# VH-VL binders against q9umr5: the designs that were tried, part 33

Target 1, 268 residues: q9umr5
Amino acid sequence: SYKPVIVVHGLFDSSYSFRHLLEYINETHPGTVVTVLDLFDGRESLRPLWEQVQGFREAVVPIMAKAPQGVHLICYSQGGLVCRALLSVMDDHNVDSFISLSSPQMGQYGDTDYLKWLFPTSMRSNLYRICYSPWGQEFSICNYWHDPHHDDLYLNASSFLALINGERDHPNATVWRKNFLRVGHLVLIGGPDDGVITPWQSSFFGFYDANETVLEMEEQLVYLRDSFGLKTLLARGAIVRCPMAGISHTAWHSNRTLYETCIEPWLS

## First folded at step 1 (VH-VL)

Design l17 (framework fv_dargistotug)
Fold by ESMFold2-Fast, scan of step 1:
Structure l17 (fold): chain C 268 residues (1-268), chain A 122 residues (1-122), chain B 106 residues (1-106)
Amino acid sequence: as target 1 above (268 residues)
Amino acid sequence: QVQLVQSGSELKKPGASVKVSCKASGYTFTDYAMNWVRQAPGQGLEWMGWINTDTGNPTYAQGFTGRFVFSLDTSVSTAYLQISSLKAEDTAVYYCARQYWGKSSGYLFDYWGQGTLVTVSS
Amino acid sequence: DIQLTQSPSFLSASVGDRVTITCRASQDISSYLAWYQQKPGKAPKLLIYDASTLQSGVPSRFSGSGSGTEFTLTISSLQPEDFATYYCQQLNYYPTFGGGTKVEIK
């Protein structure tokens, strides 16, 4: 039968958001055991990402242990960053497909309604003052705030994203790279009409330079240096890029065409 | 040295329009949101809304939609408040105020303009 | 809409007096409250934010306390330059101000 699927939600989200995804999986892969993790729901999604990684790790260990043939991860939005860290910190993960569903893999730099709700007068030009403080780094959204105009502050203050991307050195970097490279497939999904993830190419490891020109993954220092294994995975044929236009941020988990095109083929 | 300097007082008839300016200096204009706060004679402070100085996008408090328009000229680091179809109840001192950004994430105003008195009288 | 009620509305005091002003919120606002001082004909000046954090340059005789729905501004020893109107403000969207407390010399 099919490998189990573990689903990790995003910012201000919960397991309920995946009801359509569960319907699609049941239709195409009947009998698949799907576990949508009910941890850090709603406002608890604002907890520091390393805290979330620890909690999700405790939840996934018994699922992986019961599936020696492997598991698949589907990780939405902020959840994709949690899954990035899980793959690096777990010495014994058996993840086959890691499906990153519109996640800001290189970070976020954009004014959004979510950000305005949390920090009402937030502007992308000034959020670095809060996010790159010790207090700001206690909020998940600040853990992946990547201001291209203050890259020196990002590199020094980011307690999460700069470390898992290998942009700042860490004693565990070599082990994290080794662990991450055990993944079977890295499936990247995103698109220009998302409306939240800024730039949308962050879902594909592209990001702004200091002039806000998007540079794609192959032009990034993290790729060129192979800091956590992207270049090695690409050379191995393990990276899948699946962009789709016409899909808004909250619709990635509920679009049948997207599921059939980008997700279904990787759920052996 | 942060400073916000507003335009001079205005005396207008009902139905006229007025445009108040607020010129910023001593900091990067586009790094801080600009708020507008009014104070009617002998009354307290009333928040009107704010404008994102990077994008130019205004947000208005309830009661300040329609006749009130926030705008910018970033080339001269200046924010503007325009009031159309003036009414007697618009008589007030209008303040621009810089949004605090730092350790507090709330709506907080660290530097204020000196205020512009707009009097609407027949 | 969060309403803030200040008491008293008027206060007569002498130099050297300890002055306390209260601000009550219609609902729990945690510590998201600020205090401003306004002198006649002048713009308000930020004194305290996040209930108890003193703004840079503000004299230590000013202090704030409270959380939830009840907050207090204290001036430990009133000085001549402290005669002014004081306003509380809640910091949540959208922000609202109290009605003010006028502190006059007796």
Scores: ipSAE 0.006, ipTM 0.475, lowest interface PAE 12.3, mean pLDDT 90

Design l2 (framework fv_dargistotug)
Fold by ESMFold2-Fast, scan of step 1:
Parts: structure tokens; C-alpha cells; sequence
Structure l2 (fold): chain C 268 residues (1-268), chain A 122 residues (1-122), chain B 106 residues (1-106)
């Protein structure tokens, strides 16, 4: 039989968004137990990411316990950051493939309709004033806001992303790295036509420098220092990169070619 | 039509410098990364590194740090490879090759320049 | 660096033959493998990427398969224009090429 699959949704999203993904999995891997977690749906997806991590952790523990051969994670958009934290905080996870669908792994710095809806008069250049406040850090989107022009504020104020990336010291960093390294495969998916994740290379651990020049994963301090294990995973051959053009942000979970190329090979 | 056109062959003495050009046409130069690949006479292909065409930031493979410099002139859609302090072992055909997305080295090289033979001999 | 070993390094074949070339990676590279064809005095030409995706304009007699550490390029019915050197390339880490397989006329 196939290993169970756990799906974690994104910002302003719900389990309903994954109906096509479930159809594809059923066609190629019939009998697979797929659980799409119905937590932090819609507006609740704005809750602080650490709160979401705790809630999703409680939901995944019994699923993992019933699957001694391992499980796969498919984590979409913001959900990919939840899954990164889960892999770090869980001393006993048995995740084989962690499939990250267009997730801002190094953060977000871009004006999107979501941000304009929440902060209609704010430009991306000014959002740091809100996001790097204690109030702002109570919103999930601000937990991974990464302003490349205010990196000192990001490092000091980010309560989530800077910690899971090992960019800021934390007492549990060594344990988090050890736990994360137990993952079998880190499958990174994203593309230039996403339209929401900015820069889109954030899905591959690339990000802007202070001049808004994108530096790829291998040029990032978190990689070079091996802060949470990316360099070790890459050396092990455990990182899979699957960029695809022509896919908008809301289509990653409903494109058959994407599924067949980037997801299907990692579902054992 | 996509084309990468490289400068002509060079014959140099040890210790000299050489600058190879690769002029792109038929596409938006800054949408694709530029890679450099070397092939010594009778040998296989060796990746030297790449340059982000949007930013100008180069990355060099192990063994190609120091004497090798990748640069760009975006105004004329041209990438350059400069080799200083030439040695006999630098004798090779040097290719430029593009990869999809200016910021990515990990896409296949779909178009290549015709190659520039650099011969280093006394 | 990830090392790629191609086998055979040389093969002799006739027009119409089925030709198989193998590429073995020193560690798991998923499906991030490309195949190139190089004719004497010419630049390499991309044939296949992502292990099995045929590049636009490449004849259907070329096919690729494999994942992880074992990859195969197959030419189902060798044509005169197919006599060339073939290289595999991994793109999971900084790019490296295999040593090449020279396909010559028997």
C-alpha cells in the first residue's frame, strides 16, 4: 500500500481547494489515505503561525502514529511554512516526502491583492512598520514578511520565519535542525507566473538582497551556515527542485501536468 | 529567433588575458541566466559557473575562482568571460549557454553559443 | 560535486539499431537530468530534460527514462545524423556532466 498523505492549505484557503489534487492522487495511487486538514480555514488562516503549528501538530500526531512506514506532506503556499515548523518541532515525525507547493520559504516582499485587501493604503516599502510591530506579528502574513531593506528589523521582530530559518538564535535550534534533517525528501515547487509569491524564487529558498537582486539558496547565509540543514539535505541528494512556468498561485493544486511532473513521483 | 553569437578564436601566450563575448538576440536578455561551459581538446563538457543576467551576480564552480570573471553589458545583451594569467591548461573551447529564469542555474541549457576556441601556447 | 558516470564510453552501431546509453549519479538527483547531443566541431544540443521530457523539435526516436541515480537515453532507430557524442547533465546541485558516450558508425 501507499503511505498516507497529509495536506496543509494556505492563506484564506480551505480543504475544498484540494478536490482536484485528491482526484489525481486517487487516479495514480488508488487506496492512498489522504487527509486534508480542516484547521485555520478562511480568515482563521490569519492567526499567528506558531498557533497554527500547534493546532496542526495535534492533528498530525495520530495520523503519523498509525503509519509506522511514514507519511507524505503536501503543503500549499503559507502551509509550506507551517510544515517546515512541524518538521522542526516534532521530535518523532516520520515524514518521507515534504512537498512544498509555491511556499514563501525565505519570506514575502511584494504587493499582492491579499495585502491590498488587508492594508489598502500600504505599499510594500512601508508594510515593515506594521508587520514588525507586536500587533503585526499576531497576523500570519507578517510572520513571513521579509523586507530586504530592513533586515535588522526583520531579524529582531520576526517571531516565526527568522527563528525557523535559524537567522536568529533560539535555544531549540540544534534540536529543530536534527528533527528537520529526518525528512526523506524536500520537494520544492514554484514558478515565475505565480503572481502572489514575491520573489517567486522564495519557494526555492532564494530571496532579495538589499538591492532587490535575487540571490539563490546556495548564496544565502542560512544555507552556507547550514542553519537548519539545507546544505546537508542538498549534499544527501534529498532536495528536489521542480519549477514550472505558466501556473498562477491558485492553480498549483489543480494542474494535472504539475501533479504528474512534480508531485506524483514522490508519493510512494 | 533565439541566437547566442560568440567572439572569434584567440591565440594567446601564457600570462596574457583574454575576453570572450557572447551576444544574445531574439529574446529578453534579462529573463534567462547565462552559463559558461568549457571543453578541452578531446575532453568532455565542464560547467564553469553562471551569471544572473538581471543582477550581474556571478557564481563560479570549484576550480574557476580567481582568474575567471563573468560580466554583462545589458545595454547590448552581451555576456563576457575574462580569463587572466592564461596557462596552457586553459586551452579549450568556451561556450555560453542560457537557462530559463535569470536567477536560476538549475534549468536545462536550451540554447548555446557556437563556442570560442582559446589556444594558449608559447 | 555530484559525479555522473556514463556507460559505455564508446559504442559502434549501424543505422536502424536501437542504442541505449546509461548515466549513473553518485547520489540521488531525483529527475533533474538532461541529455545533450554534440556533433564534431559543434555546440551541444539539448535533447531531453527532467529525465524524460523531450525538448521541442527533437525527433521522437529519442527517449529518456529513470530517476534517482539510474538514467537511460534510448535512440529507438539510429539515423545517420545521430552519430555524435551524448552527455548527461545533473541539475539537482551545481551542474555536472557525464564523461560522454561516443556513438560511431560500425
Amino acid sequence: as target 1 above (268 residues)
Amino acid sequence: QVQLVQSGSELKKPGASVKVSCKASGYTFTDYAMNWVRQAPGQGLEWMGWINTDTGNPTYAQGFTGRFVFSLDTSVSTAYLQISSLKAEDTAVYYCARGKYSSSWYRPFDYWGQGTLVTVSS
Amino acid sequence: DIQLTQSPSFLSASVGDRVTITCRASQDISSYLAWYQQKPGKAPKLLIYDASTLQSGVPSRFSGSGSGTEFTLTISSLQPEDFATYYCQQLNYYPTFGGGTKVEIK
Scores: ipSAE 0.006, ipTM 0.435, lowest interface PAE 15.2, mean pLDDT 89

Design l3 (framework fv_dargistotug)
Fold by ESMFold2-Fast, scan of step 1:
Structure l3 (fold): chain C 268 residues (1-268), chain A 122 residues (1-122), chain B 106 residues (1-106)
Amino acid sequence: as target 1 above (268 residues)
Amino acid sequence: QVQLVQSGSELKKPGASVKVSCKASGYTFTDYAMNWVRQAPGQGLEWMGWINTDTGNPTYAQGFTGRFVFSLDTSVSTAYLQISSLKAEDTAVYYCARVWRYGSGSYPFDYWGQGTLVTVSS
Amino acid sequence: DIQLTQSPSFLSASVGDRVTITCRASQDISSYLAWYQQKPGKAPKLLIYDASTLQSGVPSRFSGSGSGTEFTLTISSLQPEDFATYYCQQLNYYPTFGGGTKVEIK
């Protein structure tokens, strides 16, 4: 009787990361069909995001087809960006709740273990030189690198995030906006103690200006211009903000209080 | 070589304030968050919280809100713990410890400061 | 908060003995557990992380095992320098430490 739930993991993750989440769903919504997509696991999570979107799309189509009453998406970290693109490129998705767990929706500007593994001597201030090259854009993490001091380069070079956010023009932008607006609820989850997503407000469509002052969603040009439908969704009452302090990046899918407060209510 | 060097011991009266420093060297300061851990005499280790060295945003464990303030000065790669309105029960060794703050995984506290003894007595 | 219970709180052992320390978590923490050694007047030293991975430079006589809620630290042949207090720590949520196990000379 509950709608099926599809789970999309993050960078260097796999389905194993969601053991606690599955337990919580089984306890509160027994009988829910939960599919944790086991694609682009571990190192394969570094593949370009458009390649990942295509693979995940192929996996979700039959699940959505079997559930005419709709499905829910729970998308963690980088996976939230994959789900953003899925909602835009699928002309006939039937997603009710899109639950974004600490995903860098406006991008990332913080040094990561993954970036240090790929680029050991790079700091966040210098990573724009690599990420905004054609070579760098072949790595998922560079697809959402958003250097606030080089916004010109981000807008011109980002092959993924700038396009799905409507920050750079794309021929499909009107169709992508129409498709995204079919979502029932956009549930945004994140918090100040994440420690990875920088700034943490990126999970709520906030981001740094050129002085590294965070501007919230309602001050962003993409919201003000309604580039992909955020202003329309907010006016419809379809955006849910659920910030929670005290949760580190690897704990969003394994905290019972977070689940009960931010996720459980949206799993009808 | 990675080092975390803390300030020297402090003897304070109840109601005073103390500021403990933790100076980092041998690595990029902002790549690691800084944790504070307390150990009262004869007791175990108690996590107090951490500060994001990139943003300066602190997180406090329950019980360490209000009188305890984490701060930093990135220009000298130093983290600070300030305790206001000192009480006898604040007598403890205070440790700083770094943690790799990025990636999909739970990272341990791989390097620790030597500890700062704060004694509160009249 | 996730609670960690260490057993025993104290043990007396001789050089050459096999020593086993147990750490039990109040809920599933997967493998997100570390072990630390602390000598009197010194800062804790990381021994093991991710339940069973030895930190670089730690002698092979130290080993960790377990997952979920039950974890064990083993010292296969106790040496004089191993007399210390040992702490487990969970890193699945807000970090918490076990109460410690003091390994003392018999």
Scores: ipSAE 0.000, ipTM 0.413, lowest interface PAE 14.9, mean pLDDT 88

Design l4 (framework fv_dargistotug)
Fold by ESMFold2-Fast, scan of step 1:
Order: sequence, then structure tokens, then C-alpha cells
Structure l4 (fold): chain C 268 residues (1-268), chain A 122 residues (1-122), chain B 106 residues (1-106)
Amino acid sequence: as target 1 above (268 residues)
Amino acid sequence: QVQLVQSGSELKKPGASVKVSCKASGYTFTDYAMNWVRQAPGQGLEWMGWINTDTGNPTYAQGFTGRFVFSLDTSVSTAYLQISSLKAEDTAVYYCARSRLWFGEPYGMDVWGQGTLVTVSS
Amino acid sequence: DIQLTQSPSFLSASVGDRVTITCRASQDISSYLAWYQQKPGKAPKLLIYDASTLQSGVPSRFSGSGSGTEFTLTISSLQPEDFATYYCQQLNYYPTFGGGTKVEIK
């Protein structure tokens, strides 16, 4: 039979967004048990990411325990960061495929309607003033705000992303790296027409330097230092990159061609 | 039970201003965004923008910044559209319509006001 | 800005006919498309959302299909009350409407 699939949604999102994904999985892998986690839906997706990680952890433990052959994670947008942290904090996870669906793995630095919804008068150049405060770090979107012009503030103030990326020291970093490396496959999906994730290469661990020139994963200090295991995973052949043009941010979980090309092959 | 009721028709001179109201009832006002949609005589539907009823933040479609202002009075569950420096091309029926608060929600605009005709003539 | 093209802009039909209206998006909008019915002097009424989900209270003769860039609204057996203008709308980002399709009596 097929391994169970756990789905983690994104910012201002809910389980309803995945109805097409569930249909595709049912068609290609009939009998797969798919659990879309109904935690931190809608406005609750703004809660601090560490709080979300704790809640999702409590939900996934019994699912993983019932599936000794392993489980797959499909984690969309902000949910990909939740799943990154889950894989690091769980000493005994049995995740085979971690499918990261257009998630800002190196952070976000872009003027999108999501930011205008929360901070209507702020431009991306000014958002660091709010996000890198203790108050701002109580909002999930600020937990992965990565201003390339204020990298010193990001490194000191980010309570989440800088820590899980190993960009700032944490007492648990060695254990988090060991745990993350238990994953079977890291499947990275994203594309230039997303329109929300900025830069879109953040979904592939690329990001802006101080001049807003994108440096790809292999040029990142976190990769070169192997801070949480990316270099080790790539050497094992465990990282899959699946970029696709023509897909907007809200369409990643409902495009059949994307599903067949990037997701279906990893759902054993 | 769930309904949006708009203010009555307006006849204005060029250069005047108008304020259209849209009163919600039968649901929690702050659970839905309020959209404004324009329809000029004999023309199709044109989305003008929306206002987040929870935060009060308006978003305007291109072409509707400046003279057009969306606002709220949450205490009476009412949304407002104000148009300043009225021009003849502003003659249209203006609709309010509710939608979900968040981008990527597929539910559409399920409840509409009856429309307010604004006529701008000399 | 995502553009929606409806075809035909006008069609003539008889009661009992099967009517199909097409909506084409300028870029991939997944399933984030809604269909509305508007009668003269009245506000639009939501018929279908998420490309194929029938709104509560809408007759089952209405159905929607499609994803990505090609969408259709079908009325399986046209009734007298169905003579109206139909609009598609994308909800993938800033909402935009198609130009409308007027369905009138043959």
C-alpha cells in the first residue's frame, strides 16, 4: 500500500485549498491515506511559527506512529518552513519524501498583497523596522522576513528562520541537523511566475545578496558550511529540484502537470 | 437573512462628491471583505477593489486610486464608497459584494447589494 | 492583471437547449474561477465557484468545468428564467471579470 501523506498549508490558507491535490493523489495512488492538517487556518496562520510547529508536531506524532514504513510531507508556502522545523525538532520522525511546494526556504523579501494586508503603509524596504522587533516576531510572516540590506538585524532578531537555517547559533543546532538528515528526499518546487515568493529562488535555497543579486543554493554560506545538512543531502542524491514556469502562487497545489512532474514520482 | 442593503440613487453635477453606503446584516461583518464593483450603462462588470473589514485596509484596482476611497463603520456593519471630483464617466451602478478575507480563497462573491445608480450630468 | 476572454459574446437559444459558454484566462489561474448570472436591472448572482462547485441554491442544470486557462459553463436544459448575461471572474489574485455572454431567446 502507499505511505500516508500529511499536508501542511500556508499563510491565510486552509485544507480546502488542497481538494485538487487530493483528487490527483486518489487518481494515481488510490488508497493513500491523506491527512490535511486543519491547524492554524486563516488568520491563525499569523501565529508565531514556533507555536505552529508545536501544534503540528502534536498532530503528526500519532500519524507517524501508525505508519512504521514512513510518511510523506507535502508542505505549501509558509507550511514548508513549518515542515523544515518539524524535521529538525523531531528526533524520531520517519519522513520519506518532504515535498516543499513554493516555500520561502531562505526567506521572503517582496512587496506582495499578503504584506499589504497586514502592513498596508509599509514598503519592503521599511518592513524590517516592524519585523525585527520583539512584537513583529510574534507574527509568522516576520519570522521569515529576510531583508538583504539589514542582514545584521535579521541574524540577531529572527527567532525562527535564522535559527533553523543555522545562520545564528542555537544550543540544539547539532541535534536539529542530525534529525533533518533523517529525511529520505527533499523535493523542492517553485518557479519564476509565482508572483508572491520573492525571490522565487528562495524555494530552492537561493537568495538575494546585499545588491539584490540572487545567489543560488551552492553559493549560500548555509550550504557551504552544511549548517543543517543541505550539502550532505545533495551529496547523497537526496535533493530533487523541480522548477516550473507559468504557475502562480495559489496554483501549485492544483496544477495537474506540476503534480505529475514534480509530486507524483515521490509518493511511494 | 444574510443581505447587503445600499443607499439610494444619486444625481450629481461634475466636480461634486458622492458617498455610497452598504449595510450588512445576518452575518459577522468582520469575517468577510467588502468589494466594490462598477457597471457603466450597457457595459460589463469592473472590480474596483476591496476593503478588509477586520483591519480596515483598502486595496484599489489600477485606475481607482486617488478619487475613490473605501471606508468602514464597523459599529453599524456598514461599508462606504466615496467618489470625489465626479466626472461624466463615473456614471454607473455601483455594487458592494462580500468575499472571503484572504487571497486564494475560491468562493467568489456570494452576496451582493442591490446596486446604487450614480448619475453625473450637467 | 489577468485578462478573461468570454466566447461567444452573444448566443440565441431555445428552452430545453444545451448551452455552453467558454472563458479563457491570459495566464494559469488554477481553478480560481467563478461564474455569475445577471438579469437586467439586477445585481449579479453567484452560480459556480472554484471552477466546478455549484453554489448552494443554484439549480443542478448549471455546471462548470476546466482548470488552468480554459473554462466552460454549461446549462444542460435551458429554462425561461435562464435568459440573462453570464460573467466569468478569476479570483487567483486581483479579481477580474470576463466581458460577458448574453443568452437570449431564439
Scores: ipSAE 0.006, ipTM 0.474, lowest interface PAE 12.1, mean pLDDT 89

Design l5 (framework fv_dargistotug)
Fold by ESMFold2-Fast, scan of step 1:
Order: C-alpha cells, then structure tokens, then sequence
Structure l5 (fold): chain C 268 residues (1-268), chain A 122 residues (1-122), chain B 106 residues (1-106)
C-alpha cells in the first residue's frame, strides 16, 4: 500500500551503502518495494552527469509505469543532482516525495578527500582551472563545481548544474520547470557536520557569494527569478527543510534518528 | 529575554559525581542545539560536544566519552551535563551555549550560559 | 580534528590602536569561522560569524575577513572595553577553538 521507493546513490558509492536504510523502511513501512539503482557505481560515478541522468531515466521509467499512484525518490549526495535533472527532463514522472539527502543542490566549493584523490595538487581556489575545461567537464564532480570567485567561468563552462538551476539559458528551461513543479514534496536534508558538502547549506539551496558569505535559498537569484520553480514550490507549501547536526557525510543513510525524523514521514 | 541560566558552583571530592544544569528561556528550546564548552583555570575554550534538543541525541568530542553524559528535560527547557568519577583535572568552568546550526547565518554560539565552576580537590 | 592556530597569543596595545589577530586552520574551513570576546570572569560573547558577518549589537570597529585557512579579526580603533581575550572557532566540522589572544592595555 506504500508507494515504491527509488534510491539513487552518490559519488564513489553503490547500492551496498543503503542496507541500513532498507532495514529502516522495511521496519516502518513493511511491504514497500524499494529499488536501489545499481548504475554508475564506484568509479563509474565520475561519468558526466547527463550520461548518468540518461541511464537512471531508463531504469526509473518501468518502475514509475508500474506505480500509477506515484513513487518516492531518495537521492543521496551527488545522486540528488541526478534526481533534480530526472524531475526536469521527464515529461511523465509521477514522483510524490523527492528526498534530497545531503546533496550539493547549488554546487560544491570545498576541498574533500575525493577531490584530493582525483586532483592531488589542486586546492579549491585553483580547481576552477581544471573543472571549467572540456577535460574537467568529463568528470561528474566538475559538473557541479561552483567557484564563487569565478562565477562567469562557472556559468559558461558548467554543462550541468548551471543549466538545471536555470543560471544559464537553455531552450528546454520552460518545459523543465513545468516538469519539476509536478513533484509533490521537495524534502531537503543536510547539516553542518557533513564534512564533505561545502557549503553544507548547498543542500538547502544556499550558497556562497563572492565574499564566501553564505546566502540562503530565498536570497538566491535562481529562487527570486523562480528559474525552475523553487519559489512556486515554497509558496504552495511543498518544500520541507530537515536540517540535522551531528551527522557526517557517509552516515546520512544509516542514522536511525535521521530516518525517523526526516525521511519516514514522507514515505506514504 | 533570551538567556541560558546555569546551576551554581560545586566543590567535590575526587571520585564523586556532579550534575550541572542549563535552563533556557525566551525562545523555543527545540529550535537550538545545546553545546557544552569547558575552560580549565587560565586555559582556553574546549568544545565537549552537543545534544540535539529535538531528538535528545548527544555527540561527544574525542576525550569526553565515558564519564561525561549530556541529557535533557524538554518539559522544563533544561539541558544537563553529568560528570562521574571526578578527577582533579576536571576542575574547570563549564559553559552551555546554544547554536542554530541548521541555516545560513546562524552557525555560531550566539547565547551562552554564565558558566558553572566545578572544583575537584581533596 | 581541525586545529586552529591563533597569533599572537598575547598583544599589548593602547586606546586608539588598530589591532589585528590572525587565525590559521589546519585544513580548508571555507567561511565557517566565528570570533568571540571573553572578559575575565565572564562567558564568551559572539562578535563575528561566517568569517565576516558582524553579530547584531557589536560595534562596527570590529571586522572579520578571510576564507579557507587564513582568517583575521581587526579592531580599527581600540577602546578601553575591548581589553579582553579573543578566540576563533571553526564550525566546518566538529567545533574547535583557537588558543586565544589576550589583548592587554599598554
């Protein structure tokens, strides 16, 4: 009787990371059909995000078709950006709750072990030289790299995030906005102790200005212009914000209190 | 009037236990996490951990697990710090401090308790 | 753990002086840095959060700057009530404080 749940993982991740989440769902909503998509696992998560969107789209179509009452999405970290694009490019999605689990919705600007592994001689201040090149845009993490000191380069070079956020024009923008607005609930989850997503407020559509002062969603140009529907969703009461302190980046999908507080209420 | 009021100073023998209280008023208790910060005589500030006031879930900094326990009584908007098996090196002023770490612009300890001096001596 | 190194640990100054205190983080903490003032026998008072945002009610002579790993607190014209110990704090991960900078009257 519960709507099916589709789970989309993050960078250097796989379905195995969600074993605890599946246990929690089974305990509180027994009989729920949960599908954790085993696409773009591990190093394949570095593939360009538009390539990942196409692959995940092909996987979710039959699941949505079998559930005329709707489905829920739980999308972790980088996976939240994949789900953002899915909701925009699919003319026929029937998503009720889109649960974004610590995803850099306005982008990433911070040094992480993942970036140091990929680009060992780079700091966040000079990573724009790599990410905003054609070579860099072949890596998913560079598709949402958002350097607040080089916003012009971000707008011109970002092949993914600038487009889905409506920060750069696209012929499909109006259709993408209409599609995204069909979502029942946008549930945003994140917190200050994540340690990877920088700024952590990116999970709530906040981000740095040119002085690295974080401005919240309602102060963002994409919100004020309603570029893809955030202002409209907020006005209809469809945005849920569920911040939680004390949770590190790899623990969002395995913390019972987080699940009970932020996820469970939205799995009708 | 937003404020945090802590219990009075304590003088204890080694091996005893102490329970410090921090009573919040003037705001919704569960909208802010509660932190504990220690300051030994003549020393700097040391973060001990925090407790989520909505869920009651504590997080302890390294070195403050075991003998230290954070708890709440939400019905009276009060947070507690309990220290068991007191040692001389636990002598310090203990502060509670709130933070609204959930939103841009609120990631700071904006309101502090006045401090509770705990002295452990033979 | 992210470590914060404050310099200097002690500073002697006169009323009207421009005072600068530096805080260095062991890793990138973006702008998640706060500055506190503590007077003897009192609890710390928040001065600045998010590296450069002045807390309501704090005099404009206080300012903060920096991002990443290097941060500065500046008092443009020191007043008698500003003689205190100042602490930086990072909030990018589990909070840690700098060692403090004591500002004494010359």
Amino acid sequence: as target 1 above (268 residues)
Amino acid sequence: QVQLVQSGSELKKPGASVKVSCKASGYTFTDYAMNWVRQAPGQGLEWMGWINTDTGNPTYAQGFTGRFVFSLDTSVSTAYLQISSLKAEDTAVYYCARHYRFWSGYTAFDIWGQGTLVTVSS
Amino acid sequence: DIQLTQSPSFLSASVGDRVTITCRASQDISSYLAWYQQKPGKAPKLLIYDASTLQSGVPSRFSGSGSGTEFTLTISSLQPEDFATYYCQQLNYYPTFGGGTKVEIK
Scores: ipSAE 0.000, ipTM 0.384, lowest interface PAE 18.0, mean pLDDT 88

Design l6 (framework fv_dargistotug)
Fold by ESMFold2-Fast, scan of step 1:
Structure l6 (fold): chain C 268 residues (1-268), chain A 121 residues (1-121), chain B 106 residues (1-106)
Amino acid sequence: as target 1 above (268 residues)
Amino acid sequence: QVQLVQSGSELKKPGASVKVSCKASGYTFTDYAMNWVRQAPGQGLEWMGWINTDTGNPTYAQGFTGRFVFSLDTSVSTAYLQISSLKAEDTAVYYCARKGWELRYYYMDVWGQGTLVTVSS
Amino acid sequence: DIQLTQSPSFLSASVGDRVTITCRASQDISSYLAWYQQKPGKAPKLLIYDASTLQSGVPSRFSGSGSGTEFTLTISSLQPEDFATYYCQQLNYYPTFGGGTKVEIK
């Protein structure tokens, strides 16, 4: 009787990471059909985000078709950006709750071990050199790299995030906005102790200005212009913000208190 | 236009410490990592490590941990190499060198002129 | 760690000669190799990186080739200003330098 749940993993991740989440759902909502998508696992998570969107789209279509009352999405880290694009490119999605677990919705500007695996000598300050090249844009992590000191390069070179956020014009923007606005609830989860997502407020559509001062969602141009529907969703009461301290990046899907507070209420 | 200028030669006794400076100009200091390379008299080049100019975090090559400290002062675009408890074997020319543009590679595209450190009793 | 062996350690040449210097890695390093020129009393100067990519401002008579474990620096027509010591450096697996090749007047 509960709506099916579709789970989309993050960078260098796989379905195995969600075993605790599945346990929690089974305990609180027994009988829920949960599908954790085993696509773009591990190293394949580095493939361009538009390629991942296409693959995940093909996987979710039959699941959504079988659930006329709707489905819920739980999308972790990089997976939250995949789900953002899915909601925009699918003309017929029936998503009720889109639950974003610590996803860099406005982008990433911080050093991580993942970047050191690809670019051992990289620094936060110089990643714009590779990420905003055509070659760099063939890597998922560069698709959401958002250097606040080179915002002009980000706007011109980002092949993914700048487009789905409506920060740069796209011919499909009107249709993408219409499709995204069909979502029932946008549940944003994140926190200051994540340690990977930088700034952590990116999970709530906040981001650095050129002085590295964080401006919250309501001060962002994408919100003020209502580029993909954030202002409309907020006005409808459809955006839920659930920040929680004390949770590291790899623990969002395995913390019971977080699940009960931020996820469980939206799985009807 | 792009230039690295190092401090002058030093003569020190064993057990003393020395601090070599490397002042950058002509580019954004925090956009490029800084490397340190040593060359003992009549010998070849030896990579010592690098420092992240944005965060100040150093990475040391094997053999250059403990007595060697990389630091920086971003307000004056200067990197520093400090060597404590100096030994005769530390006698060498010490170079700072800017990491090259390509992020996949530890190559050095701009070099300081070198600082001779002589350790003698 | 990765060791680099340069050969010869010393060579004598005349202006106009074609000069080749070899660098051998103890393990496969793909194309992750650079070449530097050092004149007496001066800092090294980058000539080539990624085995064959010429650094901006370096004369076209310098070229690099090779991949895996064997690499070559070639100077097609030696000029008076080219008499120097040349070093290879591997760019992966924590940088290390070769022992150097001194090129001097015949």
Scores: ipSAE 0.011, ipTM 0.594, lowest interface PAE 8.5, mean pLDDT 91

Design l7 (framework fv_dargistotug)
Fold by ESMFold2-Fast, scan of step 1:
Structure l7 (fold): chain C 268 residues (1-268), chain A 121 residues (1-121), chain B 106 residues (1-106)
Amino acid sequence: as target 1 above (268 residues)
Amino acid sequence: QVQLVQSGSELKKPGASVKVSCKASGYTFTDYAMNWVRQAPGQGLEWMGWINTDTGNPTYAQGFTGRFVFSLDTSVSTAYLQISSLKAEDTAVYYCARLPRYSYGWYFDLWGQGTLVTVSS
Amino acid sequence: DIQLTQSPSFLSASVGDRVTITCRASQDISSYLAWYQQKPGKAPKLLIYDASTLQSGVPSRFSGSGSGTEFTLTISSLQPEDFATYYCQQLNYYPTFGGGTKVEIK
């Protein structure tokens, strides 16, 4: 029998988006219990990420408790950040594979349709003025806005990403790291044609420096300091990188080749 | 017994220094952050900052940089607050308070009994 | 920084009364609010965190409600030991406390 799978959606998303993913899992791993969490759907996905983490935590606790062999997480886009925090705050999670589908793990610095809807006259170069305000931090998308030209403001004002990445000190950092390290596999998926996640290498813990040159995970201070366990996981052989070209942001959960190549092998 | 025990009251002259201790017992010291909160006579509560018991790194609220120093001795599960160049306006009860693991914010489930620091000529 | 305003600053009540204290935040803090009780000469005691979660060992006559910017602490039937000053505290950013509400015997 297969371990249960818990799916966490992204920004302006809902459980309906995962219809094809569920079909693929049923075809390759028949009998798998898949729960797509129907929380913070649509506009509610804009709520602060710590609020979403608490709600998703309440939903996953009973699922994990019923699965003594462990569970898998598939977390899409913004949902990957929710899952990062879940793995850190839960001292009793039994997650085997954490599959991150095109999630901005080091943050976002790019114009998207979502940002244009919320802030139609703002450009990525001036969004820091909104996002790093107290008002801006009440929106999930601003919780992971990472302007490489205002890194001091990001470190000081980010109420979520800077804390879970260990970029700003927090009383719980050591416990969060210990909890996160219990994960069996960290499966990172993303690609250059996503069109939303900017830089796309954020899905692999790469990010812009002050000159907008992408530095990969191994060059990040977060990795070098092992702030939440990336270096330890990589040394353990627990990090899987699965980049794929030709996939747009809304297609990661509905592409069969992507599923067969990057997801299916990690569903035991 | 899970508790935080602070050092006794201090009476100091302006310009002197004071070092307040806060000894933790009954729990793993490094699993909880230590915060400092003061209360001037007849006034409300004022958060001063915190110290990470795992790393030893202090963070100070805006009004408490310079003369105020947070430190630790993990071998005896004790946190310290040192105030230099004491002024009359530093007269207050100083509390240590711990922050529990897995909190989504700063709330304090266990407090020391308080240390009264009086600065007078 | 986030400011918290408590009302009333002072109230007189009798044993058995229902007491309501309000805390208003200058910004949306979701449910990240705690309530403390402080008796004269004593350290504050945590009553409620996350707006409505009762701390272990705190009597059930204490309850909290609210979200966003409006929060309420209720004592359903005031007891002699409840005469104290009550403080709200926001948890979403660096801690700030309300000005306190002193509950005195009528």
Scores: ipSAE 0.005, ipTM 0.430, lowest interface PAE 14.8, mean pLDDT 88

